# VH-VL binders against Polycystin-1-like protein 3 (PKD1L3): the designs that were tried, part 12

Target 1, 163 residues: Polycystin-1-like protein 3 (PKD1L3), of Homo sapiens (Human) (q7z443r523to685)
Amino acid sequence: TSLNMSTHQLTITVNVTSLEKSLIVSIDPDSPLLMTLYLGFQYQPNCTHFHLNITLPKDKVWQKDEEYTWVLNPEHLQHGIGTYYITAVLSERQEGAQQTPSLVSVITAVTQCYYWEIHNQTWSSAGCQVGPQSTILRTQCLCNHLTFFASDFFVVPRTVNVE
Below, E stands for the ipSAE of ESMFold2; O stands for the ipSAE of OpenDDE; V2 stands for 0.75 times the mean of E and O plus 0.25 times the DockQ between their complexes.

## First folded at step 5 (VH-VL; framework fv_roledumab)

Design a3 (from a1 with heavy chain L100E, light chain A50W; at its last look DockQ between E and O 0.31; V2 from the best seeds 0.00; counts 0 for: pae E 10.2 > 2)
Fold by ESMFold2, look of step 5:
Structure a3 (fold): chain C 163 residues (1-163), chain A 118 residues (1-118), chain B 107 residues (1-107)
Amino acid sequence: as target 1 above (163 residues)
Amino acid sequence: QVQLVESGGGVVQPGRSLRLSCTASGFTFSSYAMHWVRQAPAKGLEWVATISYDGSNKYYADSVKGRFTFSRDNSQDTLYLQLNSLRPEDTAVYYCAKDEWGYYFDYWGQGTMVTVSS
Amino acid sequence: AIRMTQSPSSFSASTGDRVTITCRASQGISSYVAWYQQKSGKAPKFLIYWASTLQSGVPSRFSGSGSGTDFTLTINSLQSEDFATYYCQQYNSYPLTFGQGTRVEIT
């Protein structure tokens, strides 16, 4: 979904309904932009009050779509089930005195890695994490054991507010 | 529409060097990871190396690590593979290949032959 | 490294036949399998990714199936242009590895 950013800031609101799944946030601008994202649980974060932050585009990625993707594992979402806010702050100063608004595409999804546990004959997530190369199109599964694994992927509704 | 053209192959003696090139067209080269894959005569396919879209990350097969160097020039849409300390077992057709999203090779060049023999 | 083993190594068939090629991974790789066709003297041609998803422009007579360790490429009604060598490839983890190939030959 494309959105018009007429200011240097937007807020993404997403409801997390599972403590087991990872949240993937993709913000793909129509032109190169430097941005900082701030995460808050049940409050709107800013540059001085947040749980986690990230700068985009990311360093040392293999594919271009990884540049503007934030992967939030259950450890990052340990504050609980509920509404998470992400404030994205853009910097147009990196490109000079740009006067036109930037368009961005925002997608949020949840995903999880599973492996087949032979003794219990069931799928388990123990020892597996969603890795940092994950994007809206693919899930990197990093497991501390050598076994068969799989993943799920669900796009979730979100609200984006332009400020 | 996607086109990959390899060059720089030839016949060389063991211990010598070659530099392979791959020129790309028909897609935004600077947005994609790229690969080299080789095939020894009458043998199967072997992955050789991968380079990230901007060249900042590189990964090599164990058989070539320390001897081969992969690089790219995004201003000229060109890949380079420097083959140093060549051995007879490096004899193969070398293909460049484009990667999309799953580390599989959706487009291939026609290959360039490297022969290493005394 | 994940070893990919194809069966059979060669397969003699006639136009119209149903051809089945199997590929077995040495460990679980979910559905991270691609299939390629290679004709003599030419570069490989990409057919299938995600074990079962056909690349655009690939004829519907080709199909893929499987997950975990056992994967299958099927050509439902063999055409004269389908005589080639077929490779599976895993992309679950580095190093990326291929099966040894299966030649589909005319008799």
Scores: ipSAE 0.007, ipTM 0.520, lowest interface PAE 10.2, mean pLDDT 80
Fold by OpenDDE, look of step 5:
Structure a3 (fold): chain C 163 residues (1-163), chain A 118 residues (1-118), chain B 107 residues (1-107)
Amino acid sequence: as target 1 above (163 residues)
Amino acid sequence: QVQLVESGGGVVQPGRSLRLSCTASGFTFSSYAMHWVRQAPAKGLEWVATISYDGSNKYYADSVKGRFTFSRDNSQDTLYLQLNSLRPEDTAVYYCAKDEWGYYFDYWGQGTMVTVSS
Amino acid sequence: AIRMTQSPSSFSASTGDRVTITCRASQGISSYVAWYQQKSGKAPKFLIYWASTLQSGVPSRFSGSGSGTDFTLTINSLQSEDFATYYCQQYNSYPLTFGQGTRVEIT
């Protein structure tokens, strides 16, 4: 979904139903923008009240699709099952930005990495986590023991309010 | 399929310069970081340089810092390595390699030979 | 820089043999290890990443293991096309570094 970023901030509302999966947040503008994302649980966060924040685009990335992606692992979502709010505040236009307002594409998804556990004959995520370089296009799986075999990926319904 | 083709290698004297190129195809070049890795005759592999998808970030091995310059032209799907102040120890086959996550090299070119000798 | 010490440097084996190559890191690097195969006169081929994950298309007779400082590449039943030089590589941190290589020769 693409939104017209005509104001200085937007709020993403996501219902998290699992504490074992990672949340992928993609806020991709059509032109370079500097923004700060704030995470809140059961409240709308701002620059002075939040659990976690990140500035996009990421300072150092290797692949293009990483630059406007925020990976929230279970440890970042430790506050509980429920509604999380992400407020994206536009900081400034990057050099070379073309137009105002800019279109912003917002996508939210959940994912986890799995391996085949031979003893129990089931898929397991034990010892595996979604890496920070994951995007909505590619899941980076980091396991500390066995070979990685698969991952799930689900787009999560969200509400986006432009303010 | 992914293809990487290096060119620009040759024989040069110490202190001279050379420019290597790598033409990529079979993937969205502009979306991925790229690397140069070299291999001296009958020796092992040595990482040389890494460049991010847009060229905004560059990493160099200490052995080449200040002498080699990494660049790319995403409009041409081409990677470049400018070799300045060449030394005999720079003699090697130079490979360009496609990046995965900035960590490892999933595809390699066939390499281009650079020989530095008096 | 993190040093990757690979062993042995070379050895002879026969088809059908179980082959083991070791790589030791100078410090803990979790599972940030990749393995490559290089045949004479050819470019390296990507085999394994995250210490134990096989790249798509790589035969299942290849396997990787290890975490921390000690890593192993195993070829369960050596085939004629497997005689080559193998390299480990760490990506825990820059500079990226390779092991010295292990040449697997035919007996």
Scores: ipSAE 0.258, ipTM 0.766, lowest interface PAE 1.6, mean pLDDT 90
ESMFold2 (binder alone), look of step 5: mean pLDDT 92; pTM 0.942

Design a4 (from a1 with light chain A50L T53Y; at its last look DockQ between E and O 0.80; V2 from the best seeds 0.00; counts 0 for: pae E 10.0 > 2, grease 20.1 > 18.9)
Fold by OpenDDE, look of step 5:
Structure a4 (fold): chain C 163 residues (1-163), chain A 118 residues (1-118), chain B 107 residues (1-107)
Amino acid sequence: as target 1 above (163 residues)
Amino acid sequence: QVQLVESGGGVVQPGRSLRLSCTASGFTFSSYAMHWVRQAPAKGLEWVATISYDGSNKYYADSVKGRFTFSRDNSQDTLYLQLNSLRPEDTAVYYCAKDLWGYYFDYWGQGTMVTVSS
Amino acid sequence: AIRMTQSPSSFSASTGDRVTITCRASQGISSYVAWYQQKSGKAPKFLIYLASYLQSGVPSRFSGSGSGTDFTLTINSLQSEDFATYYCQQYNSYPLTFGQGTRVEIT
């Protein structure tokens, strides 16, 4: 989904139904933009009131699709099950950026890493975490034990308000 | 299918320079970091350098820092390694490799041989 | 730099054998280990990442295990095409480092 960033900010609303999964937020502009994302739980955050923030594009990423992706692990979503709000505030144009309006693609998804637990004959996520380099395209799984086998990936319905 | 083709290898004397190239195809080159890994004759693999997708970040092995320069031209899907002040211990097959996550190498070229000898 | 000590350096085996190759890291590196196969005169081939996950297309007779400092690559029922040199590689931190390699030869 592409949005017109003619305004200075947008708000993404995501309903989180599990505290065991990671939330992937992708806000990829069609031209280089500097923006700050603010996370809020059950309220719309801003630059002075938020739980967590990040500036995009990420600094020193290895792959392109990482630069405008925010990975929110369970420890970042520990406020509870419910509605999370992400406000993206446009900071400034980067060098070479197109003039307004700019289009941004917003995608939200949840994912987790799983391994086959032989003893219980079930899939488990124990000891596994979605890595910070995960994107909408692929999940980076980091485990503190041996075998990783799979991950789930679900696009999360969202509401995007451009302000 | 992913293809990586190295070129530019040859025989040079110590202290001379050489420029290696790697032409990539079968994937979006500009989206991925790339690596050089070398292998001396009858020896193991040695990581040489890593460059991010846009060339903004570069990592080098200590053994080549200050002598080797990593670059890329994303418009040409080509990777470069400038080898300066070459030493006999730089003699090796040089492989270009496609990156995943900045950490390991999912595809390799067939390599190009660099021989440094007086 | 993190040192990866691979063993043995070489050994002979027969088709159908179960073979194991070990790699020990000089410090804890979680599961950040990859394995590669290199046939004579050829480029390395990516086999395993995160210590135990097979890359797409790799036969199921290959498996990896381990965490922390000790890692193993196992080939269950060695096939004729498996005779090659195998390398472990850590990616816990830069500089990226490889084991010395293990050459699996035909008996």
Scores: ipSAE 0.328, ipTM 0.798, lowest interface PAE 1.5, mean pLDDT 90
Fold by ESMFold2, look of step 5:
Structure a4 (fold): chain C 163 residues (1-163), chain A 118 residues (1-118), chain B 107 residues (1-107)
Amino acid sequence: as target 1 above (163 residues)
Amino acid sequence: QVQLVESGGGVVQPGRSLRLSCTASGFTFSSYAMHWVRQAPAKGLEWVATISYDGSNKYYADSVKGRFTFSRDNSQDTLYLQLNSLRPEDTAVYYCAKDLWGYYFDYWGQGTMVTVSS
Amino acid sequence: AIRMTQSPSSFSASTGDRVTITCRASQGISSYVAWYQQKSGKAPKFLIYLASYLQSGVPSRFSGSGSGTDFTLTINSLQSEDFATYYCQQYNSYPLTFGQGTRVEIT
């Protein structure tokens, strides 16, 4: 669902149920926007109180759908299972104010890379991680061993509040 | 269905310039990074340059840095490689290639030959 | 730049043979290796990524293995269309680099 931003921020709430899966957060504004996302575990973050942040669009991306995608690996989510909050805020710049877009779209998903572990005859994630070039359209799997690998991908429920 | 067609090759004297083009079809061109790779006669493959989906980021091999300029026109689904200050060692078939994941080349054109000779 | 060294530079084989090509990186590159096939007068064809995963449409007789610095491409039961030059390519870091190629020739 597209949202009309009448303010300078929105809040995304997502429930993380696994510490082994990566969270993909995709924001698709209808026009270029510079924004900062703040991550909080079980509290709503702001610009002074957060676990992790990112500025979007990302610099030095190779594919268009990477620009407004935040990949949160298990390392970033080791605060626990439960509710994560993401506050997205227009970044302040000394160059002046940018016009607010009419609409943004938000998608959240979880994904994990697996490989077939022949010794134990089971799927495992050891030595594999979801790469930073992953998007809602595809999962980059980075593994440091010889394997056959696959990934799962699940769009997860989230709530979005415009403030 | 993915097609890449290079053009603009030819025979040119050392120190001169050429402009190569690559026309793309069968995929959403403006969503993907693209590459140039070359192959000297009877030699192996050499990566030349990479350009991001919107043209804002570019990387070049050391052998061509400062002499070659990579650009793209997403309105015409076309890549350009400007070859300046050409040297005999630039003699090669030049391939354009579609990027996958910013790392490797899943579709290749048939190449255009550049010959630099005095 | 990361140097990729292939061996052998060429060898002869017959249809039905099992063929193994090796590629060694000058430093550790995890599994960030792709393999390509190039037939004479043609553009390269993408075969394998992440050292061991086959691209769609690549016959299952092709396989890849390795990690760190040592990688192999194996063709099990060589077919007549498999006589070609094979290249490894690292993508651990820029500049992207290829091995020098291995020609598989018919006996």
Scores: ipSAE 0.007, ipTM 0.534, lowest interface PAE 10.0, mean pLDDT 81
ESMFold2 (binder alone), look of step 5: mean pLDDT 92; pTM 0.934

Design a5 (at its last look DockQ between E and O 0.20; V2 from the best seeds 0.00; counts 0 for: DG spot H99, pae E 11.7 > 2, placed apart)
Fold by OpenDDE, look of step 5:
Structure a5 (fold): chain C 163 residues (1-163), chain A 120 residues (1-120), chain B 107 residues (1-107)
Amino acid sequence: as target 1 above (163 residues)
Amino acid sequence: QVQLVESGGGVVQPGRSLRLSCTASGFTFSSYAMHWVRQAPAKGLEWVATISYDGSNKYYADSVKGRFTFSRDNSQDTLYLQLNSLRPEDTAVYYCAKDGYEWGYYFDYWGQGTMVTVSS
Amino acid sequence: AIRMTQSPSSFSASTGDRVTITCRASQGISSYVAWYQQKSGKAPKFLIYAASTLQSGVPSRFSGSGSGTDFTLTINSLQSEDFATYYCQQYNSYPLTFGQGTRVEIT
């Protein structure tokens, strides 16, 4: 899904139904943009009222597709089950950016890391967390044990308002 | 088995340049970010630079920004570190290292290192 | 930059001893810590990542723990081949930083 960023901000609404999984937010522009994302729970956040924020593109990435991805782990979603709002505020264009307006693709997904627990003959997430380098294309799993690992991945319905 | 082999080290005077190479084998080179880490004589480890899997993103320690240039040739499974405007404090063994994950974090394999000495 | 402070800088131990090395981060870094072993004149060897995950092939006598700011590397029953310098490293953010190292010497 592509959105026109002729305006300077957009708001993503996501209904979080589990506090045991991580939320992946991808806001990928068609040209380099500097933006700040603000997280709010049950309210629309802004630059002065938010629970958490991040600036994209990330300063630290290992692959290109990580630049405009925000990984929200359970500890970041500790406020509870319900509606989360993410406001993306466009700061300014980076050098070499394309002409305004820019298009952005917004994707939200939920994921978790699992391993096969031999004793109970079931998949478990114990000792595992989704890593910060995860994207909508791949899940990075960080576990404190060595076993066979897997992950689930679900696209989360969202509403995007461009303001 | 994973192998990393550095080359290009030597003795140079301050202000001169040197080009280091690292040849990788035993893994899909183009899938991993790569790094340079250096170690001055009888000192600890210092991260120098990181390059993304495709070379599109490069990150440098402040101590080398503007002087060192990191690059890679995925067709040759080779890393390069161009050392310009060398200073005595750049004297160190330079290691190339592979990311432990396909999408980076830590250094799971290291080369044997190549010594760079900068002195008048 | 995130500072990683190891303690102690060096100490003597005997084979069979339980050894503990500490690394403290100047700020919270979750579990983004790796540990390395370096023997004299050799390149570092990777031991642990994610603070507590042992790399394949590393003896089980090595273990790591911690989260946030305080991390530990433990060697249960030190072996003769374990005398070396150990380094912690954070990968929470750039610049990547190492502890100053801990040298484990023979008594």
Scores: ipSAE 0.013, ipTM 0.619, lowest interface PAE 8.8, mean pLDDT 89
Fold by ESMFold2, look of step 5:
Structure a5 (fold): chain C 163 residues (1-163), chain A 120 residues (1-120), chain B 107 residues (1-107)
Amino acid sequence: as target 1 above (163 residues)
Amino acid sequence: QVQLVESGGGVVQPGRSLRLSCTASGFTFSSYAMHWVRQAPAKGLEWVATISYDGSNKYYADSVKGRFTFSRDNSQDTLYLQLNSLRPEDTAVYYCAKDGYEWGYYFDYWGQGTMVTVSS
Amino acid sequence: AIRMTQSPSSFSASTGDRVTITCRASQGISSYVAWYQQKSGKAPKFLIYAASTLQSGVPSRFSGSGSGTDFTLTINSLQSEDFATYYCQQYNSYPLTFGQGTRVEIT
């Protein structure tokens, strides 16, 4: 991935090579700041032209690790394999006491939930989904199909590949 | 050893206030959401409130909204529940509970509870 | 709010019996169900999350299953310490809600 920063914007470029994996985008600012991310497939998005957006830090987080994390599931990435662009627009209003950083760290990862399917002796993702509480450090796996085989159930809590 | 200890329960008249506390130990308190759950005598469990790890987000059951205030002090590993405008229906054992962290929004450790009785 | 309905409300069982408790949600909640055990005069004890995942230290005779709206807690070979009230709880959405409880009594 690449990072380009101006006074109030930065651009993240992500190459998506699989439509079955989830993308995790983590932003690590030097100090707390408000931002809006816009997603575009094969074009540079802005506040009026985008596929999907999110405001960070999230306002419904229960765990600190979630604040600056955007989880993009396969359903969010069904526009195709290829280059996704993320424009992060930093707030022009500083209602808090924190300074606006000129550089932030960005980490991207891909992940997918798997379980061991004993009948076929293979790993499977059937009935498993990467959940919204996932972060760069851990993967929330929501596996509703696996509850039927509780004695043979394995939850793979984290699979991360950085590209 | 995760330990949660509630305190501050008692007998009060309707319309009065009470402040419950919960002290935590045996885990990194500032990394976890925390909850209050209550149980009226000989009744089932009722979720009361949830507070995020840093205290920035709070959710309340409809029965207590506007009357109860949940807060936390991460420097002292302590939770507070301010119970205002108490009603007889608020009579219950109040439990402090720890969020499960990995999957969130369920209660993996509970305190022993503190009794609040509201009667004239 | 999502209503959780447990069945039965109570029943009697003997040591060694297989016990099944059901919990039905008023709408689909995927697998966002937890189970708790509560003995008289004590705080609830956490058993299961995600419908089927046992907490560390919970005996393997406990198991959970279900998805969507119908969920089951099963105790194989009931032990004397298992006589208690059991609650299901959904965490799909706020408000978080519990079932009304199922009391398992010794015959």
Scores: ipSAE 0.007, ipTM 0.523, lowest interface PAE 11.7, mean pLDDT 79
ESMFold2 (binder alone), look of step 5: mean pLDDT 93; pTM 0.953

## First folded at step 7 (VH-VL)

Design b10 (framework fv_roledumab)
Fold by ESMFold2-Fast, scan of step 7:
Structure b10 (fold): chain C 163 residues (1-163), chain A 119 residues (1-119), chain B 107 residues (1-107)
Amino acid sequence: as target 1 above (163 residues)
Amino acid sequence: QVQLVESGGGVVQPGRSLRLSCTASGFTFSSYAMHWVRQAPAKGLEWVATISYDGSNKYYADSVKGRFTFSRDNSQDTLYLQLNSLRPEDTAVYYCAKDEWSGYYFDYWGQGTMVTVSS
Amino acid sequence: AIRMTQSPSSFSASTGDRVTITCRASQGISSYVAWYQQKSGKAPKFLIYLASYLQSGVPSRFSGSGSGTDFTLTINSLQSEDFATYYCQQYNSYPLTFGQGTRVEIT
């Protein structure tokens, strides 16, 4: 959904119902916007009280959709299932002329890495985690397996199952 | 459909310069990393350079580093490769290629433009 | 740089044959291998990524396998349109490198 970011901050509310998947938070401003995101569990975080933070846009990305995407793995959601709050705060230092309020689109999604497990003839996520280059359009997978050691690989279709 | 069209190749003497262009259509050009790959006559493929979606990050093959400059104009959906101090071993078909995964491999290729460096 | 070595350099085959092309990396690259097909006078065409995943639209007779240092591309029942040169490419690290190519020729 689109939000008007005119007062230097906005709050995103995410209800986490499962820790089996990673949370993808994607912010798409209509113009470049330097911001810091703060994560809190069951409280609204700020710059002096938060669990985790990230500065966006990210540096040294190759694809544009990586710039404003925050990947939160189950290990980052330390308080378990429940309501998480994200406060996005505009930086005092903006690149270029940022004088008008930005219209910001916020999308949250969940994702998980799957691979085909030959011995059990099924899709499995065991030994894999979602990587930081992930976006709402594609998932980076970092996997450790007995048949091979793969640090990165692409996401496989999540609903493909022959059994 | 995705289309990449290269131009700017030709025959030049050693030490001269050329500028190659690649015009993209059928996808959001400004959102993807792009590559140049070359192929010498009767030889295999050689990666030349990669440029990020906004042009702020670049990688070059050691054989061309300091001589070739990669750039892009997202307002025109166009890629450029400036070839300076050309050598006979730079003779090749130069392909423009679209990135599929964060600067790593190439899902679509142009038809190529021939650069010949000879006296 | 990671050297990619393909074998054989050329292969004579007939339609209906099962063709296997091997690609060996000079060091471990997990599964970070892509495969391309190039027909004479044409640009390369993307076939496979991450050693074994087929690009949409690529016929199911093509398959890839392998991990670590040894990779294979298999064409189970060769068709007339499959006579081409095939290249593997590693993307474990920069610089990106290709194998020297394997030419599949008509017998």
Scores: ipSAE 0.013, ipTM 0.581, lowest interface PAE 8.8, mean pLDDT 82

Design b11 (framework fv_roledumab)
Fold by ESMFold2-Fast, scan of step 7:
Structure b11 (fold): chain C 163 residues (1-163), chain A 119 residues (1-119), chain B 107 residues (1-107)
Amino acid sequence: as target 1 above (163 residues)
Amino acid sequence: QVQLVESGGGVVQPGRSLRLSCTASGFTFSSYAMHWVRQAPAKGLEWVATISYDGSNKYYADSVKGRFTFSRDNSQDTLYLQLNSLRPEDTAVYYCAKDLGWGYYFDYWGQGTMVTVSS
Amino acid sequence: AIRMTQSPSSFSASTGDRVTITCRASQGISSYVAWYQQKSGKAPKFLIYLASYLQSGVPSRFSGSGSGTDFTLTINSLQSEDFATYYCQQYNSYPLTFGQGTRVEIT
């Protein structure tokens, strides 16, 4: 879904049902947009009241889809299972002096790294973390052991409001 | 299928310049970082340079920094490596290579183009 | 820069042999090692990433292991098409660096 950010703000709602997986938030604007994302648990965040934030596009990325992707690991979702709100706010100073409204697409997904654990004869995520270069298309798995792994993706239904 | 084709190599005298090109097909070129890697005759592989998906970030090997310039044209799916102030030790086959997705290792390589610097 | 040293530089082996090629980093690089195969007159082919993960389409007789500073590439039951030079590469940090290569002569 494409959204017009002419109102300087949009809100994304994510219902987190498990803390075993990492949340991936991907923003895809039609043209470069400098923005800040704010995370809140059970409330609508803003620039003065939030749990975590990130400025997009990210600096010094190598692949295009990393630029507007925010990876939130279970340790970042410290308030537990429930509804998280993300508010995206356009920066007052846009590089390139943009004067026209931009369309953005928003995708949220969850992912996790799994490996086969011989001792218990099952798949495990122990010793692996989803890395910050992960995107909706590729999961970076950072493991402290040598073993075979896979990842699964589950696209989380979302509600987006333009304000 | 992913395909990378290098061109522009040749024989030149020390101090001269060459421009290498690499045309890409079979993937979304504008979404991936790209690399140049070279190999001198009877020697191993040496990483030369990396360029981000949009050309805004670049890394160069110390041996070529200040002499080589890496650029890309995403509208033409083409990479360029400008070789200036060439030295005999720059003699090598130059490969362009596709990044797998992390800017770190190379899943597809071109066939290479030979640059010979001799007098 | 991180130096990657391969051992041996070259060797001969018979078809059916189990062979190992070693790669040593000058400092700890966790598991950030890739392996490539290069046949005479051709471009390198990607084999392994993250020290031990085999790229799709690569025969199962190839395997990688190691962490920290010491890494190995193993070819179980060497075949005639495995006549090639093998390179390790670290991607723990820039500049990216390769080992000097190990030439495998198949008898």
Scores: ipSAE 0.006, ipTM 0.527, lowest interface PAE 10.7, mean pLDDT 81

